# Designs tried in a protein design chat: VH-VL binders against NAD kinase (nadK). Part 109

Target 1, 268 residues: NAD kinase (nadK), of Syntrophomonas wolfei subsp. wolfei (q0aze0)
Amino acid sequence: MKIILVNNRFKENTEKKAQEIAGQLSALNVEVIIDNGLDEPYAGTVDFIMVLGGDGTMLRAARRYGQRAIPVLGVNMGTVGFLSNIEINELAEYLPLILREEYSLEARMMLEVAVFQQQSLLTRVFCLNELLLRSNSPRMLSFALEISGQKLEPYRGDGLIVSTTTGSTAYSLSAGGPIADPQLDAFIVTPVASHIINKRPLVVSPEREISLHLLEEREAIIGIDGQIKMDFGAENRVLIKRAPHPLLMVNLKAKPFFTSIDRSLQRQ
Below, E stands for the ipSAE of ESMFold2; O stands for the ipSAE of OpenDDE; V2 stands for 0.75 times the mean of E and O plus 0.25 times the DockQ between their complexes.

## First folded at step 7 (VH-VL)

Design B21 (framework fv_patritumab; at its last look DockQ between E and O 0.82; V2 from the best seeds 0.00; counts 0 for: pae E 3.6 > 2)
Fold by ESMFold2-Fast, scan of step 7:
Structure B21 (fold): chain C 268 residues (1-268), chain A 121 residues (1-121), chain B 113 residues (1-113)
Amino acid sequence: as target 1 above (268 residues)
Amino acid sequence: QVQLQQWGAGLLKPSETLSLTCAVYGGSFSGYYWSWIRQPPGKGLEWIGEIYHSGDTNYNPSLKSRVTISVETSKNQFSLKLSSVTAADTAVYYCAREGFLEWSPYGMDVWGRGTLVTVSS
Amino acid sequence: DIEMTQSPDSLAVSLGERATINCRSSQSVLYSSNNKNYLAWYQQNPGQPPKLLIYWASTRESGVPDRFSGSGSGTDFTLTISSLQAEDVAVYYCQQYYSTPRTFGQGTKVEIK
């Protein structure tokens, strides 16, 4: 068995804990590859991915490895999030189940985001939560939105979010989008501070293709999962569609989505 | 190791249609742009166009009215048709893959051997 | 279209000496979001297809000898062969892949002096 252990070197004690866990796994005849974010993603084949950290670390792991259709387990190291399944102090208890492959998997849809210079592909990335188109200056954006070739009336405002259902509780929620059951596959399209009062969030089929481009030259950015920033100008076009593979999240213990959201929303 | 094998008619008369095919072996056909590039004898390289496995195409504007690139995904093949040929179309024609790494393209990393096409009356 | 201009058209260099080829694009080929220049260098031997040497302006393709190096950013690029060997006699092309159509320089023929 070969396992990738993903950690965030900037989190307190995470590097030491990752080394400790790698040693424990090696003692059980498991080959361990450590990904601390410094190098490119491991290119070889692996059987399992263990993510040590919070939701941010899981988002990075999903972008790097989510399209490989390999089980990914989130192990929380402190602040409880939505994407972790077990706590670090529970790992020893669940490790035998992991090694015997005695767990269930939840599929979470991902976005495929392709940015073009007119017709030329500049970059293609995958993400678990959302794409954000936003102005990076005091000036409002004017932009075009197409859904499966259908051209909507122009948007004017600070931007737009295209979110997965998993991302419904992230930035889309802050911008007025709905909370979605992550077991549903759908895109949620949420305007950011729209100048047009009737622009509503849209919930659309995951089989649709969504494209965005600016209608006038402005300084804008594309944000991916709140972690990657890309410049976006009037010569650029972004195409968003459902990624070929969902992220396969390991479920070792019941962590009901609705009770977690309810608890989170009781915070002020 | 991925390889490109190309074939098609090498000798044409003016006004005929050039037809070339490129087959992909030893690697994934999906996820890449596949290109045609030509080189007249003793001259430089000219990009003709490209196609994605979905069938999406981009063409050199100077050739767009005469060129069609198509895919046959079931056979991992893509093909070039260039209509109304003249002596100016005499060239070696190459098929090539545009590489993709670290979420970005990085140039033509795999090339076919080339097909010499001669247009003469 | 982005126009690619190479200089010189031909270059004669003694064995073991440095060869320098320049390439200029009519527009920047730097993608600011990832800090990569979408520029490649190719080597072509007679009767052979072009071979990728350098991509992202300065990254050497696997198997390419370390005497080959690329430098530059934005619109001005250089391919350097630090110590020319007999097998390096070829025509060299730069190419941008920032925009379609993909465009090549006119080529630089490198010969032994």
Scores: ipSAE 0.711, ipTM 0.880, lowest interface PAE 1.5, mean pLDDT 90
Fold by ESMFold2, look of step 8:
Structure B21 (fold): chain C 268 residues (1-268), chain A 121 residues (1-121), chain B 113 residues (1-113)
Amino acid sequence: as target 1 above (268 residues)
Amino acid sequence: QVQLQQWGAGLLKPSETLSLTCAVYGGSFSGYYWSWIRQPPGKGLEWIGEIYHSGDTNYNPSLKSRVTISVETSKNQFSLKLSSVTAADTAVYYCAREGFLEWSPYGMDVWGRGTLVTVSS
Amino acid sequence: DIEMTQSPDSLAVSLGERATINCRSSQSVLYSSNNKNYLAWYQQNPGQPPKLLIYWASTRESGVPDRFSGSGSGTDFTLTISSLQAEDVAVYYCQQYYSTPRTFGQGTKVEIK
């Protein structure tokens, strides 16, 4: 059995704990690959991914491995967020179930984001929480939103967020979007500081295709999960779809979403 | 190992329609752009156009009025039609895959063997 | 359209010596956000289809001998064959895939002197 341990290289306690856990797993004849974010994602076949840390570390793991249909377990090492399932001090208790593959999986929708230079594909990226389009200057953006070819009236404002339901508790929330049940598949489209009153947040079927482009030459940024930044100009277009595969989150311990909302938001 | 096999009529009269087909073996058809490129004898390469598995196309503007590229996803095939041919369309025609790695395209990594199409004068 | 210009049109190089081919694009093919140049090099032996050698300007395709290397960024690119072998006699093309239409250089014929 081969397992990837994903950690945050900038937290010393997390790095030391990852080495300790790798040692414990090796003693059980489990091959361990440590991904601290420094190297390219491990390309070989693996059976399981453990994420040691908070939501940010999980977001990186989802982008790196989420399309590979590998179970991913969030293990909290401090501040409880929305994406961890068990605490680090509970790992020994659950390890036998992990090794026997006796757990359930919760599917979490991801976004596929394709950035074009006119009609030429430049890159595709995947994200778990959201895409942010925002101005990269004091000036507002004028941009077009199309949903499955349906052209909405132009937007004016600081930008737009397209999030998953998992991302509803991240930037989308602070911009005025609703908290969504992460068991739902949907896009949540939330304007950022719109100067047009009738531009309300939209909840959109996951089968739709969402397209964005600028209507005037302006400097803009596409942000992915708050962790990747891409320049976006008048010659660019972005297409957003449901990713081919959801993130497969391991459920070992019941963590009721609705009763934990206040606690999780206070700690993020 | 991905392989491309191409076929079609190699001799045409002026004003006829060139029609070539390319079949994809040993790999995924979905998720890639598929291209047609031509090379007149002794000359350089000219990109004709491309198609995504969804049916989205991009054509060379110099040929756009005469070119149609289509897919038959159930057979893992894509096709080229070039209408109203002249002697200037005499060339070896290649199909190719645009490679995709690390979330980005990286050029044409798999090519068909080519089909010489001759348009009589 | 992004025009691709190669130099020289042809060159003759002694076996075991270095061959250098230049390619210039009329516009930058660098996507600064991922720091990749959308530039490829192809080798075409007589009677054969082109074969991909180098992509993203400097990354060697699998199975390509290490004597082939690419360098450059933005608008100016170079293909180097560090020690020419008899089998390297071919025409070499650069090609941009930053925008459509995809465009190729005119080709550089490499011969043994």
Scores: ipSAE 0.419, ipTM 0.768, lowest interface PAE 3.6, mean pLDDT 90
Fold by OpenDDE, look of step 8:
Structure B21 (fold): chain C 268 residues (1-268), chain A 121 residues (1-121), chain B 113 residues (1-113)
Amino acid sequence: as target 1 above (268 residues)
Amino acid sequence: QVQLQQWGAGLLKPSETLSLTCAVYGGSFSGYYWSWIRQPPGKGLEWIGEIYHSGDTNYNPSLKSRVTISVETSKNQFSLKLSSVTAADTAVYYCAREGFLEWSPYGMDVWGRGTLVTVSS
Amino acid sequence: DIEMTQSPDSLAVSLGERATINCRSSQSVLYSSNNKNYLAWYQQNPGQPPKLLIYWASTRESGVPDRFSGSGSGTDFTLTISSLQAEDVAVYYCQQYYSTPRTFGQGTKVEIK
């Protein structure tokens, strides 16, 4: 068995713990690769990914490895979030199950984001939570939203979020988006400080495609999961689709989503 | 190793429709843009258009009104049609793959051998 | 459209000497987000399709000899053959893939002096 340990190099506690766990796993004849984000994603085949830290680390892991259909376990290390399944102090208890592959998987839809320059593809990225289009100035943006070829009325505001249901409890929530069942596949399109005060979020089928472009010569940015920034101008277009592969999240321990929402939100 | 094989009629009369097909072997058809490029005798290269495996197309504006690129995913093939040909359309036509690194294009990394199409009365 | 202009149109260089080809784009082909230039160089021999040599302005394609190098950023680019070999006699093209339509330079014929 080969396992990737994903941690955050900027969090020393996760680095130390990754080394400790790596030692323990090695003693059990498990090959371990540590990914602290400094290097390129490991290109070899692996059987399991263990994410040590919080939601941010999980998001990075999802972007780096989510397309590879590898089970991903979130191990919380004292942070508040929605993407961890077990606590670090529980790892020893569940390790035998992991090694025997006695766990269930929950598929979480990811986004495929493509950025274009005059119809030319510049880059693609996969993400678990959301794409954010926002102004790079104190002024509002004017941009066009198209869903499966249907052109909506132009948006005016600070920006727009296109989120997965997983991402519904992230930035989309802060922007007034609905909380979505993570077992549901859907896009959530949430305006950010719209000029139209009563502009409501949209819940969109994952079978549809979402396109955005600016209607004016303004500087904007695209944010991915709050961790990646891309420049976005009038000459650019972004296309959002359901990623071809979901993230396979490991479920070792039952974690009731709806019963824990209030508690989790109160802690944020 | 990925290889492209292309075929079609090499001799046309004015006003006819050029039709070429390119087949992909030894690699994935999905996930790539596939392009057509032409080169008149003794001249440079002109990009005609491209098609994604899903059928999304982009055409050179100079040829858009006459060009149709299509895909047949089940056969790993894509085709070029150029209508109302004239002597100016005489060229070697190439199919090519636009390679990707880190989900970004980086150039035409695989080419067909080319097909000479001559338009003459 | 982004116009690509090469210079010179033809170049005669002695064996073992340096060959330098310039390429200019009418617009920048640098993507600020990843700091990559969407510029490629191709080599074409008679009767053959173009062969990718350099991509991202300065990265050699697999199998390309070390004597080939690309440099430049934004709108001005250079292909350099540090020591011209007999097999390097060909036409070289620069190409931008930053925007559609894809556009090529007019080509530079490299010959042995």
Scores: ipSAE 0.756, ipTM 0.889, lowest interface PAE 0.7, mean pLDDT 94
ESMFold2 (binder alone), look of step 8: mean pLDDT 94; pTM 0.960

Design B22 (framework fv_patritumab)
Fold by ESMFold2-Fast, scan of step 7:
Structure B22 (fold): chain C 268 residues (1-268), chain A 121 residues (1-121), chain B 113 residues (1-113)
Amino acid sequence: as target 1 above (268 residues)
Amino acid sequence: QVQLQQWGAGLLKPSETLSLTCAVYGGSFSGYYWSWIRQPPGKGLEWIGEIYHSGETNYNPSLKSRVTISVETSKNQFSLKLSSVTAADTAVYYCAREGFLEWSPYGMDVWGRGTLVTVSS
Amino acid sequence: DIEMTQSPDSLAVSLGERATINCRSSQSVLYSSNNKNYLAWYQQNPGQPPKLLIYWASTRESGVPDRFSGSGSGTDFTLTISSLQAEDVAVYYCQQYYSTPRTFGQGTKVEIK
C-alpha cells in the first residue's frame, strides 16, 4: 500500500506531526510519499491520499490529485471545516479501518476550467469549490455568459461565480447563492453585485458547458477556490465543464451537513 | 515512449485534396492539442492548425477556407485535409503534440517524422 | 497575428565559441498569471523534424545539453550556445504559443567557421 500524505508545511508543528504519522505508517509496511505543496504532484501510482489540515489544504489536494479517482481522507488539524471527516486525535482509532479498506466513499463533482487567449489555451485547472470572475478595479464589468452555446443577455456588475454543489457554502453563499446538497451534481451560477435588476442565481445541469468573456476592456481576475488568481482581459475566454472524475472523499464518520450549516448560519 | 506515426499520399495534382493521418502510440491521446505544421523546401515552419481530443479546432487564418482537421478518438488518430492544392502547397508536413505541464502548454514536445507532399506542376 | 523575427539569418561560429540568436515578438507573450513566457526554441537538422530545446523562454527540455540556455521576457528573447560543438550545426527557430495562429521565427542557420 502506498499513501500520499498532504500537509501545509507553513503551519507550526504540522511538519513534525506529518513525520510522526509517516513513521507510524512505515512501521505498518505502508509506503509514504509526503506532499508539502512545494514540489510537483507525485506522478506515481498510489492507493490512498491522506490530507492533514483544514479546508484549504483539502482544496489544494483536490486540485492536485482529485482527477486520479483515488480515495481522499480529510484529517482536521485545528480549524473546523466542511471538507475534513475525522480529527487528528481520532486517526489512530480509524487507521485499522483505512488499511483494511473498510470505509465508504462520497463522490464530489469538480470543475474543469480552461482559460484561452482568443482561441489559444493558456491554462487548464481543476477545482472543487468555484471559479470567481471579478473586477480588479472599482469599475464594474460588462460580460457575456453562454450556457451550451446559448447566449444570455449581458451581465453588468462586480462579477460572477460558477460553483459546484460542494462550493455552495463557500463564496457563492456570501454572494447570495443557494445552499445545495453536496450529493447533487449541478453548477450554481451566482452574480456578484449585479446592476441588472433581475439577474438571479441559476442552477444548471452539470452536462452543460459554461463560457465567459468580457464585453469591454477592463481589468478583471479569475479566482480558483480562493487560492489561485489569474488575470482576465477582453482577449480572454474561460470555458467551464464538469471534470472527468469526481473527488472520492472517504467517509469514516457521519458528518451531518444540514445541521452543521444551519448552526453556522445562526451564529453569523 | 510517445510516438507519432503519419501517412498519406505524397504525390498530388493541382486542385486535388491532400489527406494525411497521424496515429498516437505509447501515451495518452486525451488532454492534448494535436497540430499539423508544414515546411516548404528550403523555407521555415508554418503552423496549419490544431485539434483537441474533443474535436475543437483552431486553424491558421491564411489556410482556414481550405483546411479541415478531424479526430478519431477510438483509434487515437487525427487527420488533415487540405483542398484545392497548388504547387505552393509542396512541403514536408509534420504532425506534433503540444506538451502540457504545470497546468500550461510548453511547446511542441513530440513530432512525427514528416511526410513529403509534392504537388505536380 | 503575433509576428516572430529572428536575428541574424545566419551565423558562423568557431568550435568552442559562444553563439547567440535573438528573437523578437510583435507583442508580449508573457502570461502574467503564472509569470511564464509562452516561447519555445527548436533545433532542426536536415531531413529531421524540429526538436524542442527550450520552453517557457528559459526552461531546458529533458536531455538537452546545459550549453543551451534561453533568456528574455515579454517581447525580446535570446538563445545562447555557450560552447559550440560540431553537432550544433543546424537551423534554430523560436516559436510563440501565447495565441493562435502559432507562429515561428524565420530561422537562424548556425554554421562552423
Scores: ipSAE 0.633, ipTM 0.848, lowest interface PAE 2.0, mean pLDDT 90

Design B23 (framework fv_patritumab)
Fold by ESMFold2-Fast, scan of step 7:
Structure B23 (fold): chain C 268 residues (1-268), chain A 121 residues (1-121), chain B 113 residues (1-113)
Amino acid sequence: as target 1 above (268 residues)
Amino acid sequence: QVQLQQWGAGLLKPSETLSLTCAVYGGSFSGYYWSWIRQPPGKGLEWIGEIYHSGYTNYNPSLKSRVTISVETSKNQFSLKLSSVTAADTAVYYCAREGFLEWSPYGMDVWGRGTLVTVSS
Amino acid sequence: DIEMTQSPDSLAVSLGERATINCRSSQSVLYSSNNKNYLAWYQQNPGQPPKLLIYWASTRESGVPDRFSGSGSGTDFTLTISSLQAEDVAVYYCQQYYSTPRTFGQGTKVEIK
């Protein structure tokens, strides 16, 4: 068995814990590759991905490895989050189940985001939560939204979010989008501070293609999962569609999404 | 390890249609642009066009009126058709994958062996 | 279209000596958002398909000997072979992947003196 162990070396004590866990796995004849975010993703074949950290580390792992159709387990290292399944102090208890492949998988859709200049692909990124188009200056944007070849009336405002159902509780929620069951597959298209009357969030089929481009030259950026920023100008077009593979999240322990989100909304 | 296997008719007469197929083994067909590139004898490389697993295509403008690239995702295959061939289309034709790592393309990292196409009377 | 021009068209270098090939693009191939130059170098041996040597102008592909190095940014790029070996006799091509159509330089033939 070969496992990738993903951690964030810039978080205090996570590198030491990752090394400790790698040693324990090696003692069980498991080959371990450590991804601490400094190097390119591991290019070889692996059987399992273990993510040590909070939601941010899980989002990075999903972008790097989510398209390989490999089981990914989130192990929480302290910060309460929605993408981890077990706590670090529970790992020893669940490790035998991991090694025997005695767990269920929950599929979470991902976005494929492609940025073009004219017809040339400049970059392609996968993400678990959302793409955010926003102004990079005090000026609002004027932009075009097209859904599966249907051209909508122009948008005017601060931007737009195209989210997965997993991302419904992230930026989309802050912008007025609905809370969605992450087991559903759908795009949630949420305007950010629209100045056009009655632009509402849209929930559309994950089989649709969404494209965006600016109607006026503005300084704008595309944000991916709140972690990557890409310049976006009037000569650019972004194409968003369902990624070829969902993220396969390991479920070892029941995690009640709806009661968790309800409690989060009640907390001060 | 990804391998590309290509095949098709290598001998054509002027005005016929060139048809070549490329099959992808040992890796994912989805998520990559797949290209056709040709090389006339003793000359350099010319990019013909590319296709994504969704069927989205980009073509070299010099060849656009004659070229069609199509995909058969269920078989992990993509194909080139070039109509109205002339002696100038005599070349070795390669299929290739444009590599993609993290969030950036990085060039043609996997190539087929090439198919010699000769157009003669 | 972005035009790629290589110089020289051919060069003869003694074994163990340095070979330098230049490539110029008609417009910048630097993508500012990720600070990467969308420029690759290929080696082609007779009767074989091209083999990727360098990508993002200066990143060496896995398995490529460290005597091969790439440098440059924007519009001017260089491939350097620090100590030419007999197996390096080949035609070398630069290629941009910033814009469609993808375009190649005309090629540089490297021979032993």
Scores: ipSAE 0.011, ipTM 0.521, lowest interface PAE 9.2, mean pLDDT 88

Design B24 (framework fv_patritumab)
Fold by ESMFold2-Fast, scan of step 7:
Structure B24 (fold): chain C 268 residues (1-268), chain A 121 residues (1-121), chain B 113 residues (1-113)
Amino acid sequence: as target 1 above (268 residues)
Amino acid sequence: QVQLQQWGAGLLKPSETLSLTCAVYGGSFSGYYWSWIRQPPGKGLEWIGEIYHSGWTNYNPSLKSRVTISVETSKNQFSLKLSSVTAADTAVYYCAREGFLEWSPYGMDVWGRGTLVTVSS
Amino acid sequence: DIEMTQSPDSLAVSLGERATINCRSSQSVLYSSNNKNYLAWYQQNPGQPPKLLIYWASTRESGVPDRFSGSGSGTDFTLTISSLQAEDVAVYYCQQYYSTPRTFGQGTKVEIK
């Protein structure tokens, strides 16, 4: 068995714990690859991915490995989050189940984001939560949204979010989008501070293609999962589709989504 | 490893339609842009157009009115049709794959052997 | 369209000597978000299709000898052959893949003097 341990090397306790866990797994004849984010993703075949950290580390892991159809387990290192399943102090208890493959998998849709310079593909990336189009200056954007060839009336405002259902509790929620069951596959399209008062969030089929382009020359960026930023100008177009593979999240312990989000919204 | 095999009629008269096919072996057809590139005798390379496995095309504007590229996904093939040929269309025609790595394209990494097309004067 | 211009059109270099080919694009081919230049270099021997040598302006394709190197950013690029070998006699092309149509330089013929 080969396992990738994904961690954040910039947190000293996380790096030390990753080394400790790698040693424990090696003692059980498990081959371990540590991914601390510095190098290219491991290119070899692996059986399991264990993410040590918060939601941010899970988003990075999903971007790097989510399209490989490999089980991914989020192990919380002491912060509240929606993407982890067990706590670090529970890992020893659940490790035998992991090694015997005694767990269920939950599929979470991902976005495929392609950025074009005119008709030329510049980059294609995947993400778990959302794409954010926003102004990179105090000036409002004017932009066009097209859904499966249907051209909507122009948008004016600070930007737009195209989110997965998993991302419904991230930036989309802050911008006024709905909370969605992550077991549903759908795009949630949420305007950011629209100057047009009747622009509402849209919930659309994950089989649709969404495209965006600027109607005026502005300084704008595309943000991916709040972690990657890409230049976006009037000569650019972005195409958003459902990614070929969902992220396969490991369920070892019941962590019901609705009670978790309800608790989160009630606490301060 | 990935190989491209190309074929089609090499001798044409002015006004006829050029038809060439390229087949992909040893790798995935899906997820790549597939291109046609030509080279007149003693001259440089000219990009004709490209197609994605979904059927989406981009064409060189200078040839757009005469060119059609299509896919046959079930056979891992893509084809070029160029209508109303003249002596200026005499060239070696290549099919090629644009490589994709680290979320980005990186140039034409696999090429067919080329097909010489001669348009009689 | 992005126009690609190479210099010189032809180059005669002695065996073991350095060969330098320049390529200029009419527009920047640097994608700032990933800091990659969407520029490739190809080698073409008589009767053969072009072979990819360098991509992203400076990354050497697998199997290409280390005497080949690419440099430059934005609009000005250079292909260098540090020590010319007999098998390096060929026509070399630069190509941008930042925008469609994809465009090639006119080519540089490298010969032994």
Scores: ipSAE 0.524, ipTM 0.798, lowest interface PAE 2.8, mean pLDDT 90

Design B25 (framework fv_patritumab)
Fold by ESMFold2-Fast, scan of step 7:
Structure B25 (fold): chain C 268 residues (1-268), chain A 121 residues (1-121), chain B 113 residues (1-113)
Amino acid sequence: as target 1 above (268 residues)
Amino acid sequence: QVQLQQWGAGLLKPSETLSLTCAVYGGSFSGYYWSWIRQPPGKGLEWIGEIYHSGITNYNPSLKSRVTISVETSKNQFSLKLSSVTAADTAVYYCAREGFLEWSPYGMDVWGRGTLVTVSS
Amino acid sequence: DIEMTQSPDSLAVSLGERATINCRSSQSVLYSSNNKNYLAWYQQNPGQPPKLLIYWASTRESGVPDRFSGSGSGTDFTLTISSLQAEDVAVYYCQQYYSTPRTFGQGTKVEIK
């Protein structure tokens, strides 16, 4: 068995904990690869991915490894979030189940984001939460949205979010989007500070293709999961579709989404 | 390792349609652009066009009116048709994969062996 | 279309000496968001398909000897063979993959003096 440990080397001695866990796994004849985010993703075959940290670390792991159809377990290191399943102090209890493959998997859809110049593919990335198109200046954007070949009336405003259901509680929520059951597959299209007051969030089939381009030259940015930024100009087009594979999240214990979100919204 | 096997009729008369097929073995067909590139005897390389597993195509504008590239994803194959051939279409035709690594393309990393197509009356 | 121009058209170099090939694009092939130049170099031996040597202007493909290196950014690029070996006799092509159509340089033939 080969396991990747994904951590953030600059967060609260996470590197030290990763080394401790790697030692425990090695003692059980498990080969361990540590991914601290600084190098390229591990290119070899692996059986399991363990993510040590908060939601941000999980988002990075999903972009790096989510398309490989490998089980991914989120282990919380003290950060409040939605993407972890167990706490670090519970890992010893659950490790035998992990090694015997005695767990269930929850599939979470991902976005495939492709940026083009003319008809040439410049980059293609995957993400778990969302794509954000936003202005990088005080000027409002004017942009075109097309859904499966259907051209909508032009948008004017600060930008647009195209989110997965998992991402419904991230930027899309802050911009007025709905909270969605993460077990559903759908795109959520949420305008950001639209000048056109009746532009509402849309919930769209994950089988549709969404494309965006600017209608006039502006300084704009495409953001991916709040972690990657790409320049976006009038010569560029972005195509968003459902990624070929969902992220396979390991479920070792019940973590009911609705009671968690309800508690979070009531907390002051 | 990934290998491209190509085949098709190599001898054509003017006005006929060139038809070549390329099959992908030993790797994923999905997620890559697959190209056709030709090389006339003693000359350089000319890109003909590309196709994605979804069927989306891009063609060299100079050949667009005569070129069709199609895909058969169930067989991991893609094909080139070039209509109304002339002696100027005599060339070695290659199929190739455009590599993709860390979210970015990086050039043609796998090539077929080439098929010599001769157009003569 | 982005036009690719190589220089020289042919080059004769003694074994063990340095060979330098230049490539110029008619517009920048640097993608600013990832700071990568969408420029590749290929080696073609007689009777064989081209082989990828260098991508992103300066990254060596796996299995390519250390004597091959690429440099440059934007519109001006160079392929260097630091110590020419007999097996390096070939035609070399640069190619951009920033825009469609994909375009190649006209080629540089490298020969032993």
Scores: ipSAE 0.425, ipTM 0.737, lowest interface PAE 3.4, mean pLDDT 90

